# VHH binders against NADH-ubiquinone oxidoreductase 24 kDa subunit homolog C11E3.12, mitochondrial, part 1

Scores and structures below are computed, not measured.

Target 1, 162 residues: NADH-ubiquinone oxidoreductase 24 kDa subunit homolog C11E3.12, mitochondrial, of Schizosaccharomyces pombe (o13691)
Amino acid sequence: MKPIRFFKPENLQLAKAILARYPLRFQSAALVPLLDLAQRQHGTWIPPTAMYEIASLAGVSIDYVHSLILAYPNDFFWRPKKPRVRICNSWMCQQAAEEQGNSNWDSQCRSVATKYGFDVENTGCLGNCFQGPAMWINDKIYGVNTKEKLVDIMEALTQKKN
Positions, changes and structure headers below are counted from each chain's first letter, unless a header gives other numbers; antibody chains are not in Kabat numbers.
F, E and O stand for the ipSAE by ESMFold2-Fast, ESMFold2 and OpenDDE, each averaged over both directions (binder to target, target to binder). V2 = 0.75 x the mean of E and O + 0.25 x the DockQ between their complexes.
[cut] marks letters that were taken out.
The coordinates of atoms that the task and the answers printed are left out; those that the model quotes come from them. Centres of patches stay.

## First folded at step 2 (VHH; from c06 with Y53W)

Design d2
Fold by ESMFold2, look of step 3:
Structure d2 (fold): chain B 162 residues (1-162), chain A 122 residues (1-122)
Amino acid sequence: as target 1 above (162 residues)
Amino acid sequence: EVQLVESGGGLVQPGGSLRLSCAASGSTFSDYAMGWFRQAPGQEREFVALITWSGGSTDYSDSAKGRFTISRDNAKNTVYLQMNSLKPEDTGVYFCAAEWGLFYDSPSYDYWGQGTQVTVSS
């Protein structure tokens, strides 16, 4: 089998720079920075292809890499976070939706998000109430005032059009 | 592509033990991480156990930890779930699943077996 290639060229250069900071017999010390780099490249989690390449670069077993990921469960993820939408139900966001004619906005958002595979919850103020109804989609806060805009955001996040 | 067939289910008393097997065929078994899931009547399918491609790492749901052990034999294309100290709440259909990545959630798995029934009652 050929060596597994996960890192983009620019990130492979960074990975080599990280490894170069450690003597050859201590390159396992680079694992945490390499895992962080891999997670940032992939998005939110570390895929198996990244684990194999990191193990090869650092001269350790893939089992060791996986065990290190499990040792940092708040920082490294070996599976995608479950996607979710938190819809702001503060008085300000409810008023903004009402003023835009969207008295059923929560229900519309829930219907759309569910079709794209997101869990839907309610939440308090998100700090975007001035821009209209606010939502937390995964890790970011959005001001969303139309079903079409919500669909556009969800398609961009999932690369799906339904 | 991989095809999965579970076996080893049955009726057992509380506190008893069962060993489930999942035989794989169709392609290179060692390229897949394997999981066990279960589904009680009227419930969603839930994660039970996971094992990496090489068998070097495992993980378990909170309800399975300390009682269940997942293992694999890549030479025999088989995954096992040893279930000890069984409780009535363990009752359900147990599915094995295969996936390229390492996922806890059932929608992420690519291949599923037909399931084997485990019933724990007195």
Scores: ipSAE 0.000, ipTM 0.122, lowest interface PAE 15.4, mean pLDDT 75
Fold by OpenDDE, look of step 2:
Structure d2 (fold): chain B 162 residues (1-162), chain A 122 residues (1-122)
Amino acid sequence: as target 1 above (162 residues)
Amino acid sequence: EVQLVESGGGLVQPGGSLRLSCAASGSTFSDYAMGWFRQAPGQEREFVALITWSGGSTDYSDSAKGRFTISRDNAKNTVYLQMNSLKPEDTGVYFCAAEWGLFYDSPSYDYWGQGTQVTVSS
């Protein structure tokens, strides 16, 4: 069934591109990126129209899409999305932070990020030790070795949303 | 609304080849993934092949794999099914179908052609 269109033409193309990254029989694996795209377009939560279109595009049931959204509440697919900083908690990154003069790096980053309205959490190894400490901010991984750099990244991301 | 018209069906000998065409009406052809289905006498309609919107990806039923090729020309609003090494079991009515998304099940497709008969017989 043809859904009520939610995606803007440009985003529809992106959605199709996302789907193209997965085997045709496993399009359900593309749902998270699609939902993220939808949320980005909407700016806050995932509307039913988006869910329906995503379900249609990916060839899955609406119920499945809805269930997926509910399964990932921390990704805020059903409510206004909060920007997120995920700090690598690998020993390598922690050591890197310390060697760079950043004691209590997690606490520092959390304090700074919170002031800018970001959620902060720890994550496992991001595989970016050579640029450590590594951080997963929204949809990208960064090497962040100063608070200033963190601020710059967050400010840049905030400006893009406006 | 999209109207679909199949052509190219006919009688062929086992081992022969046939190329089916499906012409779509309207200007939104590229908005739809296209599929081919077939229905043998006394059997249910079954999936044969699927092609994505831009033609970048394709998939096939197990029976069709290695023998059939689905393609499309969006400039001509046409989808094709090249069928090689045809077998008697390939006999049936072949249907072209259009869908907004990617589906393998026939009930999900929005638009259907009238079908074209393919008969493989010695």
Scores: ipSAE 0.190, ipTM 0.621, lowest interface PAE 2.1, mean pLDDT 87

## First folded at step 7 (VHH; from g1 with E99S)

Design k1
Fold by OpenDDE, look of step 8:
Structure k1 (fold): chain B 162 residues (1-162), chain A 122 residues (1-122)
Amino acid sequence: as target 1 above (162 residues)
Amino acid sequence: EVQLVESGGGLVQPGGSLRLSCAASGFTFSDYAMGWFRQAPGQEREFVALITWEGGSTDYEDSAKGRFTISRDNAKNTVYLQMNSLKPEDTGVYFCAASWGLWYDSPSYDYWGQGTQVTVSS
């Protein structure tokens, strides 16, 4: 009768905490971090059970979750060994980086992130243009407009792992 | 056996107040978001209020905003609906429901109570 749950108890709590970051009527904004969490648990791709669980928790259709996965084909079909900093490649975020004096922003971020054992990639629009350039790192979307802020994030994440 | 049992309904005059309670049993209460729905005669069941698992967030239908307050006590396995400034149009059967996730639509909820009658009339 009841569907098989995907998240381990500890990850279920994390999932709920992620959802808590967003208004109840905008839980769709939490889907990317939730999918990341699911992928980290699974270790590679995102199984259908995870899709269903995420849809159920967030109160969205399974089709919506699936469509979101398809919108990020380079992100959710496999999990690399190294954690990733995913920089939004929308024109607005790219423009924001440039306007803020961050030419070759991807290269700058790569230079910083590699020191902390992260890879840097580009991703599709993260829907966070207001705080652009937006970055998807683990279970959170960040607005990062300076290398110093990126360093702070990397330091925080490194400390958390220890 | 899963059970949701509503109480606190009754007859009140316009402008009056009621506090509904829903006692849950047979499942891990804190694992479910809780909602209140209502159904007026001849109408479809409609969403009234939602509260998250730990009570950190709430939401309401437009007509309930500012008048109704949903809350929960996980230690008592109970969810509440405080209804103030009641209007005749609030008349109906009020249902408590439990959902694994955060839903606004009735079919997505997993467990339901039998309902309690609320009548607002002069």
Scores: ipSAE 0.762, ipTM 0.907, lowest interface PAE 0.5, mean pLDDT 90
Fold by ESMFold2, fold request of step 11:
Structure k1 (fold): chain B 162 residues (1-162), chain A 122 residues (1-122)
Amino acid sequence: as target 1 above (162 residues)
Amino acid sequence: EVQLVESGGGLVQPGGSLRLSCAASGFTFSDYAMGWFRQAPGQEREFVALITWEGGSTDYEDSAKGRFTISRDNAKNTVYLQMNSLKPEDTGVYFCAASWGLWYDSPSYDYWGQGTQVTVSS
């Protein structure tokens, strides 16, 4: 049998490092970090090839891996999902945008993000409001106060498709 | 193409020692976890020892703990099994095997050697 290979070389080394943190015979504890790594590599979801390689690396059944994905439906996805932007609508972020001359900032962000294929939502305080308007792009919080910076971020997040 | 070649087997008396070696070729050795399996006459192939890709972690079947030591040298593409305090129950053909992941069962291993005979009797 030829092994199923999903992880790029850099991420394969990270996957093995994750597994090394857990005792042999208890490697099911490593599955959540491995699933997160696989989803980050693939973009928005975890394909079957990733599920098979994770199962193989950790010495667990494919059924168990799939069940774990289904147990975390807000975090792990087994079919393509559009990436997501959550724009902070707190008073502090709205005031910061107005003070910087970006009174229609929400609309500008929506326009840019939609053009790059992101789903757009609003969210509450992100803890970065004092440094400017804030947003969550997938799993990271950004302080973004120019359209050009947002475009740069969107380009970086969408360029690494395989 | 892929080859795993065991050596170091032989006939020893109870209490003796043997060092098995397994030379690997035809694949990237450091990408694979390595294991040793034993097959006694009339029995199925059974797990003996496992070592991780980098050699930092090992595990053993119960009767081998404290007596056997698995190790690997990724620069030489070689895995070893140091077998001390040998018992007649250790008799069998010892196989070197390679797996992408950390498996304990023989069907989950990808590549196999031809085996080396270890006989413990006196």
Scores: ipSAE 0.443, ipTM 0.782, lowest interface PAE 2.2, mean pLDDT 84
Fold by ESMFold2, fold request of step 11:
Structure k1 (fold): chain B 162 residues (1-162), chain A 122 residues (1-122)
Amino acid sequence: as target 1 above (162 residues)
Amino acid sequence: EVQLVESGGGLVQPGGSLRLSCAASGFTFSDYAMGWFRQAPGQEREFVALITWEGGSTDYEDSAKGRFTISRDNAKNTVYLQMNSLKPEDTGVYFCAASWGLWYDSPSYDYWGQGTQVTVSS
């Protein structure tokens, strides 16, 4: 009958501190912050073990936790997020690439990102178009002006960590 | 081996007081919320009181509010229930229980003591 454990010790302390902000008998109000904490600990999604521990800590049904995750599908994910690159194809980024001699920049970036196993999408302006071509790699915006720089970023993001 | 051992029960007259203690061992006491439950003859275990992991918040069943006080000493691995202004309807076996989270229902508690009898009668 051992309870399911997900949170690392420091995050368990944070979870209990979050719960302390809310009156007893109304602990369901803490679920959104708890789900966010769990997703941040796990990376990009909330595994079942986290859902069960959150339900246990807050004293709510697992069904309620599942319903809440489904109610916020843009914020909470129950499957691993596939890595992706969003390449800016705004007019300003296209002009910046042409000024740098890279009229086929979009195609070059797609080739590199696909080689490293990323899904590739297009996006509009990222707020960095004035400084050169821009892209989103997962959750970060990069100003990338050479193929070599993109390869360096991709290798760093896909390298095994000790 | 996890153990919760209640003590302090007994026979008391209406209007009297008792202080229950529950000594815990075999687990990290400060990681668990603690509760007290009462079982009257022929009834299910019913929630009496709950205290959070560090003791910052407490809650009580309606009839216990203002009369009972739950407290804990994490250095001594002990939870207490001070029961004042006792009434005959408070009679029953009082169980100490530990839960990972903040639960009010008995099936959700992880560890249980053997209970201590409290009888309120003249």
Scores: ipSAE 0.422, ipTM 0.776, lowest interface PAE 2.4, mean pLDDT 84
Fold by ESMFold2, look of step 8:
Structure k1 (fold): chain B 162 residues (1-162), chain A 122 residues (1-122)
Amino acid sequence: as target 1 above (162 residues)
Amino acid sequence: EVQLVESGGGLVQPGGSLRLSCAASGFTFSDYAMGWFRQAPGQEREFVALITWEGGSTDYEDSAKGRFTISRDNAKNTVYLQMNSLKPEDTGVYFCAASWGLWYDSPSYDYWGQGTQVTVSS
């Protein structure tokens, strides 16, 4: 039987690059970045095929991979979950929105995202405050300054068209 | 059809050197980590050396460290084991093996060669 394969070619290259940063006897140190990569590729959760390929690539037991996922239930998920938006509410992003005239930006973003079926949460700094007010939509960080831009993003992600 | 073919074994005096080669076909060689294993008379197959997919990292069993060097040439689909300062304890059949991941135990390897005999004796 051929090895279980989950990663797309570009992500397999990234996974191997991640593993190359660690000593061969301690590849378990790479598991968190590998799990994150797998979850981002799959969308919202880590399927069993990804768990098996990660275990194989890193030379660790599948039980260890399962244990890590269960140990970090707020970061890694083993079942599909509802799409999620995390809106940066750091002081820097709030100031950027206010300087651009968008003092009610958080409320506007929540309204739009909820309309498209996303769970909405607040988060701390995402590292993209210089692109404007930042938000994390599933696996990507966006700087979004207008309601129209947010609607365009939500429509692209949900396949809804106006 | 996957094939791994070892060569370069033989009889050598203690302190001598041998270079083993393993030619691979039937799979995308650069996608696989490669290892060498040894089976001495009356013993189980044991790990000797491992090299990563692009050759950036290597590891060895304790007695081989400083004496053996694993390398690979992905353009030639070939993995090598340079064995220096050979000892009678190094005698055995040497196997080339391929694995999707970074494994040290023989049951975890996916593809195996037929082996090449290395004998270190006076």
Scores: ipSAE 0.450, ipTM 0.798, lowest interface PAE 2.3, mean pLDDT 85
Fold by ESMFold2, fold request of step 11:
Structure k1 (fold): chain B 162 residues (1-162), chain A 122 residues (1-122)
Amino acid sequence: as target 1 above (162 residues)
Amino acid sequence: EVQLVESGGGLVQPGGSLRLSCAASGFTFSDYAMGWFRQAPGQEREFVALITWEGGSTDYEDSAKGRFTISRDNAKNTVYLQMNSLKPEDTGVYFCAASWGLWYDSPSYDYWGQGTQVTVSS
């Protein structure tokens, strides 16, 4: 009864525009760009909900969509990629950490994140340095002011206790 | 509640014309592709025509090409099937159907109307 919904409204419009580029009896040719769009919307990988909606929109079997993802293993991922942390290295965030007595904050964050299997990168300003040192964890920005808070976030995201 | 209501069927002579209408309600009409299917007595529903979400593309079963035209008016939530040069083989119940995607087979359509009878006989 209810159609499976994955695409945000803006991206649904783009998906339909992609499909319009191909003949109605050759819509399978649109699958690669549709999978790319879905992965970009979701972040790092293509969830089952996206696979089902793509199959429905293009009029192809779900098995065909799965097979296509497996055929492009360097481009499309059907499981979450290794999560990442991007630590704000702006001067304001560095000063906030120093004022909290944590001059080795970057090192502590890297140590914790790596232990939970995250890739760690630096990033520029995340905004108005809200609530102390800031970082991106996957697709969300967090204000993190203690090692314990970082551990709590990592446990929630990985479902692992430490 | 989703509703698709067909109208415009009837009895017509061979060579004649009919215009079928399907009024849609209960869903965002422009989000759905639309199709028409025909069911002759003792047969399964067979694909006749489909039209994309905003009407940019259409396709037809082979015998309908050149005779039938599917169109839609998204402002009126209505899809149409103009049927020209009708043949006795066109006789059957015509169903309007809606699908999230671009499907040719009956089981893949999400919503169905009750059907309208088209009879082409001498």
Scores: ipSAE 0.393, ipTM 0.769, lowest interface PAE 2.6, mean pLDDT 84
Fold by OpenDDE, fold request of step 11:
Structure k1 (fold): chain B 162 residues (1-162), chain A 122 residues (1-122)
Amino acid sequence: as target 1 above (162 residues)
Amino acid sequence: EVQLVESGGGLVQPGGSLRLSCAASGFTFSDYAMGWFRQAPGQEREFVALITWEGGSTDYEDSAKGRFTISRDNAKNTVYLQMNSLKPEDTGVYFCAASWGLWYDSPSYDYWGQGTQVTVSS
């Protein structure tokens, strides 16, 4: 039986491209970007399947991968973590929300995000006011102008966990 | 069914050359890095050469460097080992192997051929 693969085909290609940047006998140097890729694919943390896949691809021990993850506790997560939504609290984003007919936007977003299992916070200006309301969700900044759009984003992100 | 079939082995004199081929079937060839290993009589199987998925990078054991060249043709599902300047110590059974990743150790490879005998003798 084929082992369970973690990377989507497109990400597998990216992973291989990353590995190609390093000497064959020093593929361990590629692990950080690989872990980042894996975490991004998953959305919140690096599951064991990803660790195994990375180890397999790079030709390193799974223990080494684990050790590396532990070495970067603020960057990589090896246990389940809730996705996070940071809602921009800039006046521009707030105004944008209001102009778009989204009264109590923060509350609406919190409600939706909570239902989808996200941690919700407020943040200062994200520098994306012209696409406001801006939200920082996991590793990306989004312009979200409807509740439906937020739902779509969150659904997409939650589906990635499977 | 996964198959790796080596060919091209034989008897050669020291200083001679051989070109080994390994025809793969039963799996997506381009998804696997390919390697060559050899096993001399009474010895353990040892790494000889590795080539990445698309052939972008190669590596060799020290004794093979400068003499052996690993290459692959993904369109033909074949990996090759050009062996030049052969020495008696190169004698052994040469195995083609496929690996999902970039490994230098035998146990980490997923698929293996039956091997082809290479004998270097005067």
Scores: ipSAE 0.840, ipTM 0.947, lowest interface PAE 0.4, mean pLDDT 92

Design k1
Fold by OpenDDE, fold request of step 11:
Order: sequence, then structure tokens, then C-alpha cells
Structure k1 (fold): chain B 162 residues (1-162), chain A 122 residues (1-122)
Amino acid sequence: as target 1 above (162 residues)
Amino acid sequence: EVQLVESGGGLVQPGGSLRLSCAASGFTFSDYAMGWFRQAPGQEREFVALITWEGGSTDYEDSAKGRFTISRDNAKNTVYLQMNSLKPEDTGVYFCAASWGLWYDSPSYDYWGQGTQVTVSS
């Protein structure tokens, strides 16, 4: 059947670029950024058409996409005015932060990010434990182990002013 | 009308090589990921290889890794499967398929070719 399309052509390209960041066998890791992209296109929430297209593109079930949305209840029901840094609250990422000498990592990141106009909050597992601690910023998941790296990311995003 | 037409199949000896081609028409080729599937006698159709929209990434079934190479030419609306070091167990009908997304299961693919027979035998 003809695929259901939601993304504008430019966003479809972005979606594919996002998917390209992850191994083909692990496209589920790209879903959070894809959902963010869909939310940004729509303006506030993620419509079913977006869910279906994301599922189709990533090669996952629609149920999985829906379950993922439900796993992040504070992220996809509205579009925030400010950019947000979402720090993974998985035990692996928290452990990684501590082992890397970043005590009170959430507090440190919050203090730094707020100076750049970002909101900081915790989110569920982002599926990037290998490069933990993981952070979700705009349409990308990052491994961030220093405040300097966080600043670099935020500055880069601010300069783009998309 | 959407069409996928496979070619390049045939009879080869073990250790031999074949290059399959699949010519696509009737849809925007670059909008679809392309895959190869095969069906051995008495078996279900199984995934062989996948290539993304612009050819940036590929993946294979375990038995094909290191021996098969999937590629595509979007200017020619064609996807290829280079098969080296062929084995008798590679015998089957090989199908070209197109998918909007990145799938490993056959039911999720949108368009299919008629298939081309590959026989590996001494």
C-alpha cells in the first residue's frame, strides 16, 4: 500500500538523516529524535499520522512507537517554548556520570543549561547507555560527560537559530 | 504501474559468483529502501540484504555477510546483489523488494519483483 506521509519533504530528509545516525538493527534508538521532529513540525503534539510514518520509516511497530510516547509523558503532549536538555535517568547513565567524576550531574547540568536559556529535566532511558550519560537535546541524543561538551552543544544549537 | 524486474540468476558451481539486478519503474525509486529476499524450496521467504534510500547503509543476513554485497544506482533505478562464494544452500528464488522504511520482514515491503532463480550445484 501507499505509505502514509506526514513529514514535509525537508523533514523527511531530516528524519532519514536521523535514522542514519544509528545502526540498521537499532533504529528504535532513533525514535525519540524522530518524535521530536514530528512534534516540531506539527507545533504542539504528535498526530497519529506522524506515529505511523515514524513507525514505517524506522521499521518498527506502531504499538512500539505509541508505547514510547507513553514512556515520556511530559515530552510529547506539548511543544515547549524553550529548548530543553533531557538528562537520561537510567541507572546506567547515572552510574556513568558518577564514575566519570561528575557528582550531582543533574544539578551541574541544570545550572549550566539554564544560563543558555535551556530547560533541564530528567527523562526515561534514552537507549544510549554505551555513551552515557545520555542527553536528549532537540532532535539528537548525545553522550555528554563534561559540562564543556554540554556548553558546546548548546552554543552550537543557539547559533543555528533554526 | 509499479514494476520490479529481477535478472542475473542462473546455475553456478559452488564457489562461483552471480550478480543480480533489479530494475524498478512506476514509483520514485529513491524514496524507497530496497531489499533482497530469497525463497528456497519448501522454505519461507527470508531476508537477504537491505540498502537504505541513498545507499548510505547496508545490512545482511548472517549467512550472506562477507559474501554478498547490495548496492543501488538511483540514477538507473536499479538495485544489485553481488553474490560471491556461493554455496548450495544459497539455492532459491531471489526477489527484489521496495519498502518505504527500513524493514527486515517481507510483509512490510510494499512492492515485489517476480523473482529470479539461483541454483548452486556441482
Scores: ipSAE 0.841, ipTM 0.942, lowest interface PAE 0.4, mean pLDDT 89
Fold by OpenDDE, look of step 7:
Structure k1 (fold): chain B 162 residues (1-162), chain A 122 residues (1-122)
Amino acid sequence: as target 1 above (162 residues)
Amino acid sequence: EVQLVESGGGLVQPGGSLRLSCAASGFTFSDYAMGWFRQAPGQEREFVALITWEGGSTDYEDSAKGRFTISRDNAKNTVYLQMNSLKPEDTGVYFCAASWGLWYDSPSYDYWGQGTQVTVSS
């Protein structure tokens, strides 16, 4: 049986770097950041292939990885979940949106994102004002200054779903 | 074809030293962690040493600590086991093995060499 691989080459290197932070006999401590990495690669949830890959790399049982995911259901869902857009509510980001001709930016984004099945809410300052308006979409922070860019991001994330 | 070929085994007196080599081919060497295992007569194969993909970390069975050193040269596709202060209890067939991940149990390793005999006797 051929081994199951999940991480793209770049992320495999990152995974190994993460594992390097922990003692060889305590690699289970690296599982949370590895799951985070896998989630970011996939876009929303942790697929079984990722669980197997992580288990294989870390030298732990797949059951252990699965149990860990179940222990953090709000953080690492192992099945599809509704994606989310969080729009920065800082005055700087709001001003940036307005200067870019995007009045009522929150409403515009909510309207667009809802059509793509995303939940939309506001969040505090994301510390990404230089790329404002800043948005926290699923696992990553983005600079989004057009509705088209928002759509591109959402479509890309949707395509990553099985 | 994947191949691991051990060398460097032989007969040595107690307190002596040996350096085992394992030459790998047929796969991307740097993608695999490498391990050494040994099997004494009438006993099960046991873990001896492990080295990570880029050689950044190593670990050993308790009996090997302080005496054995595992290392690797990815440019040469080779893993080594320097064995010092050898004891009669170290006698056995030594196997080189490759694993995608970091494992201490033999069934989890993907590729194996044919083994090289190490005999420690006065």
Scores: ipSAE 0.794, ipTM 0.917, lowest interface PAE 0.5, mean pLDDT 90

